VHH binders against q9xhz8. Designs and how they scored, part 8

Target 1, 326 residues: q9xhz8
Amino acid sequence: MGDTKVETISRLAQWRIENFGPCSFKKSDPFKVGIWNWHLSIERNRYLSVRLFPELSRVSKEQPPVAKFVLRVSNVGPNRRFYISPVYEKLLRTTDDCVWHVDSSFHGRFTIDVEFLDLKICPVNGGEASPVWPTDATMQSISTQTTLKCLSRMLEESILTDVIIHTADGTLSAHKAILSASSTVFKSMFHHDLMEKESSTIHIDDMSRESCMALLSYLYGNITQEEFWKHRLALLGAANKYDITDLKAACEESLMEDINSSNVLERLQEAWLYQLEKLKKGCLMYLFDFGKIYDVREEISSFFRQADRELMLEMFQEVLSVWKPV

## First folded at step 23 (VHH)

Design L5
Fold by OpenDDE, fold request of step 24:
Structure L5 (fold): chain B 326 residues (1-326), chain A 120 residues (1-120)
Amino acid sequence: as target 1 above (326 residues)
Amino acid sequence: EVQLLESGGGEVQPGGSLRLSCAASGFTFSSYVISWYRQAPGKQREWVSTITRTGSTNYAASVQGRFTISRDNAKNTLYLQMSSLRAEDTAVYYCAAIGWDRSGWEYDYWGQGTLVTVKP
């Protein structure tokens, strides 16, 4: 049978059927769209049932397509009639995942069109499906990544740096513009310098060169999770000192993730020092609501001796709140 | 109307002390990072000190250890305690507030300045 070929152009697939009169079922040849081979099938009973499905393959099994598409059936001739399906958006794995029933009898020549409006690939390891064709979001992502690479390079290669940072044990170079864009404090420091285009020097004596590099890496968008984890307390201090709100929040969130008996008191102190309410609450909950205060019995006295009076009061109030009289 | 009004300037001998004040009105003072700047005669305006919303402080190297910036949010007032004053500290001192909103930087507010003269 010579009329099983499907032609494709861009996001359109067309199956031209010359004669379907004696047939109750017909399946198209495979056609390629995205990373999958596809088939159309027609079954004639009371209705004409049109199916779109990917060819069974390892790719289709492991990465099934999420397709947004419309189907069209039309006869050929001067009295052309066409039927259009609803817009489907479906994960297509099997032949039965999408069936369109057309209440029409097509005798003779007719065409089946599939217009793909969108097509996405599901990742093998899970996560969000990615579009086969570029979208605005895709372009933004590409642009963002390009920008981050650029910024990273600017820092790593010291391209047109205009500020020298003196740390506790070394010096670093950076860009006033980047620092000023991320911090009101830096902006304030460089407010007039920016106008004069002169190199300047700042002193961050309370940070090591390594910690300061982590800070810069964060600001330039190239910090790794490992670096962040390693320096998150120093970064928190810097965030507070230079009023980098998003960094402060990120540090707080990170510190909330791994509260335990060995670090809870220190983190409580940090929470107090930097006014991190979420972390403070988390630490207090850990100590008193969950009763883990007993796990730090040896350290708690020393902590109380050093703690702010108001913090102690808050701790006491927390104890009272969870205290159950016998 | 937003207003920053500096006060406390005057003449002082070298080695002396002076306390500047900046009274703020017309905006949420506590939401702003506030700074001191100074402009000496014939020189460009330079950054002196900044205090964050949470009270963290930063100083220019030239005034580190001698000047202390502080704020009283209840009084909407910024302070600069100056000690061990030097001739080179002679300048008009300005208060500035920089706000941060969710969409970006808010307007910078500036005072008219107060003159500090350090002379024998």
Scores: ipSAE 0.618, ipTM 0.870, lowest interface PAE 0.8, mean pLDDT 89
Fold by ESMFold2, fold request of step 24:
Structure L5 (fold): chain B 326 residues (1-326), chain A 120 residues (1-120)
Amino acid sequence: as target 1 above (326 residues)
Amino acid sequence: EVQLLESGGGEVQPGGSLRLSCAASGFTFSSYVISWYRQAPGKQREWVSTITRTGSTNYAASVQGRFTISRDNAKNTLYLQMSSLRAEDTAVYYCAAIGWDRSGWEYDYWGQGTLVTVKP
């Protein structure tokens, strides 16, 4: 077995060259790092030139490597010296994409090392390059996805539930720990609750079973966008009642997105009731700054007969600020 | 120094009414979810009612429709209006602020309690 073999371990590759002198060119056997086979080659014109490139294949054509690496040449003997390249970060398709001209000449026996600091797959259709090796961010994502799947199973299969929720039209099972971690109201409710023999029971008579299931889906990390949109107002009420601040904010932002003449008065009343300043200002802007109050002429009288007097004052102040004489 | 001081307890006949007060000091009262708890002789402490920062209320089933929790943020005072009192309502009543602040730090503040006795 000659001197064409490259040994690999982890992200390192080493090519031991036993005799380079009569020949002006050598190319290594392929070696695998990542999903590609690679070659090293050396050429001596004036000085030693070292090249790193992927073996031509369907893989390297369709998924070319973006590599971050360092090359090292060292002599053999008692006083080893290292010649180290800059750190390269390059898309490597051909032999010409990486050439390192060593600042010395070599003859005879020496060693070439490659350390791959990072490897990525470049997609053909212009997407973002993906890492070959896991990162800390990737492992955190896997851990999160696993946790969400476990929580979904706990809810769907009622695994070791310890509270029964009576809604307006049915019951649901849930976990005190999830409820208490998500809501200061539930935390207060269960603060001294001992679970010696029986599950706790709570009553949420102002929610349907379906809307309460949407609330649970949110708390367990399983709510779909469709489910959220369908139940936004019920979820807002529940978030306010149980002091679930992030859900309350999410509902407010969502209700801002589709203000129209058929819902604006209702949303203004809800914003006042739940102290939602962004939604309140959005509804006032829609009605007065954009002049949509004329689209709700039939509804506005009824609205004023039951609206809070302070809200009516704010509406009047908005009219005065917008409709200044010009 | 955080203080919660209950008052208004006393002896009443069945069917009677009492109003409990809890004076708060040493924290921004309006920013807290505040609750009433009670502990009957020989029993563990139990939740009675909670009022949120926005005034939303929640009640234990045993007191629903008979007790009303309220807050006056200008006076830093929590109230519990109790009506239709029963012998099983006899307990020491505590006010408490339990939860977490904006930075996520847990808090639990308790009063010393006020005794309510409902005669047989």
Scores: ipSAE 0.481, ipTM 0.853, lowest interface PAE 2.6, mean pLDDT 86
Fold by OpenDDE, look of step 23:
Structure L5 (fold): chain B 326 residues (1-326), chain A 120 residues (1-120)
Amino acid sequence: as target 1 above (326 residues)
Amino acid sequence: EVQLLESGGGEVQPGGSLRLSCAASGFTFSSYVISWYRQAPGKQREWVSTITRTGSTNYAASVQGRFTISRDNAKNTLYLQMSSLRAEDTAVYYCAAIGWDRSGWEYDYWGQGTLVTVKP
């Protein structure tokens, strides 16, 4: 009667059965592991059949668990015998998704243990199941976030800053170590200063304080998409000037995403200026392969007057490559 | 073997000009960020100028507008054009090559230096 309760500790659930009696079937009370309620059931026929299944719920229906687990059946007493199942890794939706047949007749008190080794949840929209419990990747993520928060705080609160950056319209404080770790140019600037000088001053006269803050935010890992979008061109310039290759790449990718007739010529010029081959190619494709040059016909003359000769030659070559004479 | 060899140092009067060269060998010069440093007598070595792989340049405030760093990748040579020289510019000038790998910092090479003396 009262032996349907399942106790849980950590990733272990234990069902203590006092007497299976004449019954051929017994189902446990629900027990919580992860985000699901679970049931164990036993059926005695030729074999003892042990089943693990989630309680029917919206979550279990829409996002069924993928469970990696081991079952154990053991008798209670001085002569303990136990049987261990194979390691199961199964999507569990119904009672029949996992059945362990034990070739034993347990009379009297016995326990059924389920040890969950892993639990994953399936996405509603399909895709790869994700772990419910922290994994190495999760820990790394947590650690990364903690680090980023720390770095952000260091910047925001000017914690032990050792470099003053003079911008076009203001000053900022930063850390030589962070700058040096992020940029070969900054590393070169501070190569000997790291050991010898407590404070340094650098001048970034070609950036506004706001743009420079965006740069620092990027370097310290707390830049927002909004800030990035707002300062993309300035960031690109800085990335090029200070050889921040990942930022340069990020800017290039970003600029590739929203090429249109209003910005393509400017972006082509920037691509040329900063030697962004992907962006350059994208712009040329937009203009000539897709025929959008017509849409910028009013601006193109001005552009040609200012464009580098080599860029013009490349443009011309592109035209020739796509041009099909009637 | 990686080698950086500075040349062009000498004595010059205040307001004068001098052009330093750094000949690089033993590595792919074009793949490196290259810099000039200087060390005055009794002072610490200080950064002067850096040129990136793509030709972007940076200068210390003390030399901004007076010095010009340039590179010729075909000749594996770094240059420093110095103008409007001052007594404070007297130092041993060093060329340094820094390599950047996707995995981190790999190379940091230095020349032996060339002496620049600015005096009346």
Scores: ipSAE 0.767, ipTM 0.929, lowest interface PAE 0.7, mean pLDDT 90
Fold by OpenDDE, fold request of step 24:
Structure L5 (fold): chain B 326 residues (1-326), chain A 120 residues (1-120)
Amino acid sequence: as target 1 above (326 residues)
Amino acid sequence: EVQLLESGGGEVQPGGSLRLSCAASGFTFSSYVISWYRQAPGKQREWVSTITRTGSTNYAASVQGRFTISRDNAKNTLYLQMSSLRAEDTAVYYCAAIGWDRSGWEYDYWGQGTLVTVKP
């Protein structure tokens, strides 16, 4: 009876070998694990050398495996002995990338087991290795995405909404729990309602329905970049008003990305208004460090007339800081 | 020990004004969103006003335009300026501090309340 085909179950591969016979080398048939075909080989010399390697293919070449695995060799019979390799974690590209030497002679039937503990794809371009099997991180990601979809649906379909939001030009429905979970201010508003009332009404008169929808979209985790960009000023106001710190930060970062001569003074004013230190610094840097104040020379006087005295002082200080005597 | 102590309550005529204070101690006052609540006899406690760490304010519709919430972080004190008081404003007024950490809500700190009675 010849050697058996390598059998696989889950992350385990088993190769049953009848005997070496007159051979000093044997190679298994290919077996599939992950996206690769694999081979085991055994060589009998002073030691039994066991090798695990992917079958040479386009896939293995372009997407070589990083495998974490253990090898086991055991004889068949009543006096079964087990030899276990160390845990290997290796990029496997060639036959010699991983060799396990077993100090034992097997004259009869024996089995070689490979247990894959982890398997990753290593991109040739130097990117991050991606797992073949789900990891905790993967599962969390899946769970997160699922949750976001659910939340989005809850908002879109008004599933069990319990708060009506009156905006400047319309009404929206939302969930007190979501709002409260995202904002201390909302939590404060609904603190007793969560336990005692099934429905509530709030007024956000300083936002349009569309802007408020963007806010809700953000809070429910389904806002698009386009929507964010479109409504980022309104969102900033809301973030400030309702103490949504992460949103405020996101808005600040966004506003820092596209500072130019046409908006820098306005951005500076906004930075001052909402106490956005990074944005303020960015605007000041743009104006004074980079000398772009010249580009806004026509508008700067008007700005000075309306700007807060303290802001003006800060601007002046910035000028002094960057000013170098000739 | 965390403490919130309300004061300034009393009896006032309709149309009158009253200023409530809430003195905070035992925690970093400036790090908290602070709110006023009130509970009228036989009614549920209701939200009145909130002031953020940065001084942004929100008001219940029932008190909008009449009440002003403010804070002095240097004095660890919350204020509620009430004007144009109405009979329906009669309640025990509570101050509450709610801290938000990265892991969620830290603690809700509540005062014992101060009684405001609006009657002719």
Scores: ipSAE 0.612, ipTM 0.867, lowest interface PAE 0.8, mean pLDDT 90

Design L5
Fold by ESMFold2, fold request of step 24:
Structure L5 (fold): chain B 326 residues (1-326), chain A 120 residues (1-120)
Amino acid sequence: as target 1 above (326 residues)
Amino acid sequence: EVQLLESGGGEVQPGGSLRLSCAASGFTFSSYVISWYRQAPGKQREWVSTITRTGSTNYAASVQGRFTISRDNAKNTLYLQMSSLRAEDTAVYYCAAIGWDRSGWEYDYWGQGTLVTVKP
């Protein structure tokens, strides 16, 4: 009578059945594992059939479980016998998705156990199922995000800063360790100063306070796409000056994405100045392979009067490499 | 074997000029950020100047406007042109390559140093 309850602990569920006849059916009360309520059911005809299924609900329909589990049936008494299912790994929507047939004559008192080895939430729109229980990859992501929040706080709250940066129009505070770990130039600059007790001062007279803050935001992992976009030319110059290779590459890639007739000559000059081969090739391709040089006819003469002789040679060679348009 | 070999040190009068050289061997010189450091008698070694792979330069405030760092990648040589020398510039000057290689491993190469003495 009162043997419909399933006891759960951690990833285990146990249904104790006190009286089960030779030809009968019984369904457990719901029990919660993960985000779902579950049922066990048993049915005996010639063989014992055990089913595990989620309770029908909006949750189980929209977020069905993918479960990896093992079932066990055992009798109670001095001559204890038991049967263990294969390991199942299945998407469980209905009562028919998992049926375990046990070749047994058990009746009366016995126990059904479930051990959930893994549980995932299946997205109905496709994509990757998300685990209910944390994995090692999930913990790495949490650890990384926590670190980024700490670095952001250090910068925003000036926690234990040890260097003052004088920019063209204001000052900023920062950490020698962060600067040194991010830049070979700052690493060299502070090589012996990392042991100093007094705050150091450095001058970055070629950046505004706002653009230098964008640089710091990048180094501390807190730069937004909008802040990057606004300051990307200043960031490129700083990345080159302080040998911040990943930022230099990111600026180059961004500048290639929006080459147009109003900026292509400036970007070609910047690419030459900072030795950005990908950006240089992109500008040359835009001008000559796609023929956009005709959109800058009046500007090109002034550009050539001031351009480096070797750059002009490369431009001429690009012209020669395109032949017989149409 | 990586070698950095400084030369060009000597005695000079106040206000004079001197050019230091650092000959590099045993590595691809053009791929390295190279620096000058100095150590005055009884004092800690201090950073003087750095030149990047692309030729960008940075200077300590104490030498800004008086010293010029340069590199000749064809000759694998780093230079420090010192002008308007003062008594406080008296030190042993070291050439160093400090940074990370392409695999992210730190390198830290130093020369033996060359003495510069500015007469009182």
Scores: ipSAE 0.495, ipTM 0.860, lowest interface PAE 2.6, mean pLDDT 86
Fold by ESMFold2, fold request of step 24:
Structure L5 (fold): chain B 326 residues (1-326), chain A 120 residues (1-120)
Amino acid sequence: as target 1 above (326 residues)
Amino acid sequence: EVQLLESGGGEVQPGGSLRLSCAASGFTFSSYVISWYRQAPGKQREWVSTITRTGSTNYAASVQGRFTISRDNAKNTLYLQMSSLRAEDTAVYYCAAIGWDRSGWEYDYWGQGTLVTVKP
């Protein structure tokens, strides 16, 4: 009764055994670490067997622990001796998942320590185990999410906006600092603005209000996948026009992933116009290396009549590459 | 190390044309976004036009349709073709490379300017 309690602090647990005989078994009271209650048990006949296991519950059944830990057995008193286990890293469901056998003559009074080095929740659906304790990256995640919330508020609430953008079918408000930090064109455009408390006006007549809002959403860090997908071509044009290099690359990669016979000729023309080497290569491979040009027979004549002569030369060179004897 | 040298300024009558040039040296010209700016007497320097590394162009509203920016990467030269000139176009015109490279290093290079005077 008096020696079943396990004391815990931080990631440590300690069980003090007061009177343990040569052929005995004891199990501790439950102690909480992470989301689980745990038990330690000891048994001795030839050697001391130490077990660590979660208390049986719906939590431990549905979300069993993956634990990384070290066990220690030591005697009490002067000239203290220790036995320390290897570092275990195990999925712990039952009493038999962790057994540490110690060749020790300890009787009477001794101590069992556990140090939990890491603890994860293993989901029953087979997903990735999630950590119980914060990692070094946790503060970075909090900081990033706080920043995104701040930028979202700046855009949604027009907090201290200093530029008005006239689009083809409406206006938007934005911040020169955001635009200038993301675009060398806008940086050049606003280079000599003094400390004036008044809004500047710019015209983006080749974008709708909705597509220009998608551009702003990207720059403020709150664009959705749906919004990006809907406006990919407009965003590509804007990224090229305003030299927003990371967006231009993102649009290119996205447009490469869903090349098909209904869009390949348009995308080839866009890749030529914006000097997108990866997308151009992808379209040429689709048409010639995979032979899909026959799927666009009705469209290809019109395309060739309006295509740039240099683009047609590159298309011919791709045909020659596919038909190249060695 | 970097040099930008403007030329081609002078006096013109209203409605006339001029072509400005900016010779660049000391950097990989084709990798830079290059702009024209102007400063009228007694006024703040203002942006006129920008051409990107891919040749995409942008113009201030005051010059849209009258000025054409272009670049010749083989000659490391930026151009500004000015047409339908007006008295308010009178200014010192500057060539500038302002921005950052792909490594994130900011650049801010300016020429000394060339004077364009449009007679009243």
Scores: ipSAE 0.461, ipTM 0.848, lowest interface PAE 2.9, mean pLDDT 85

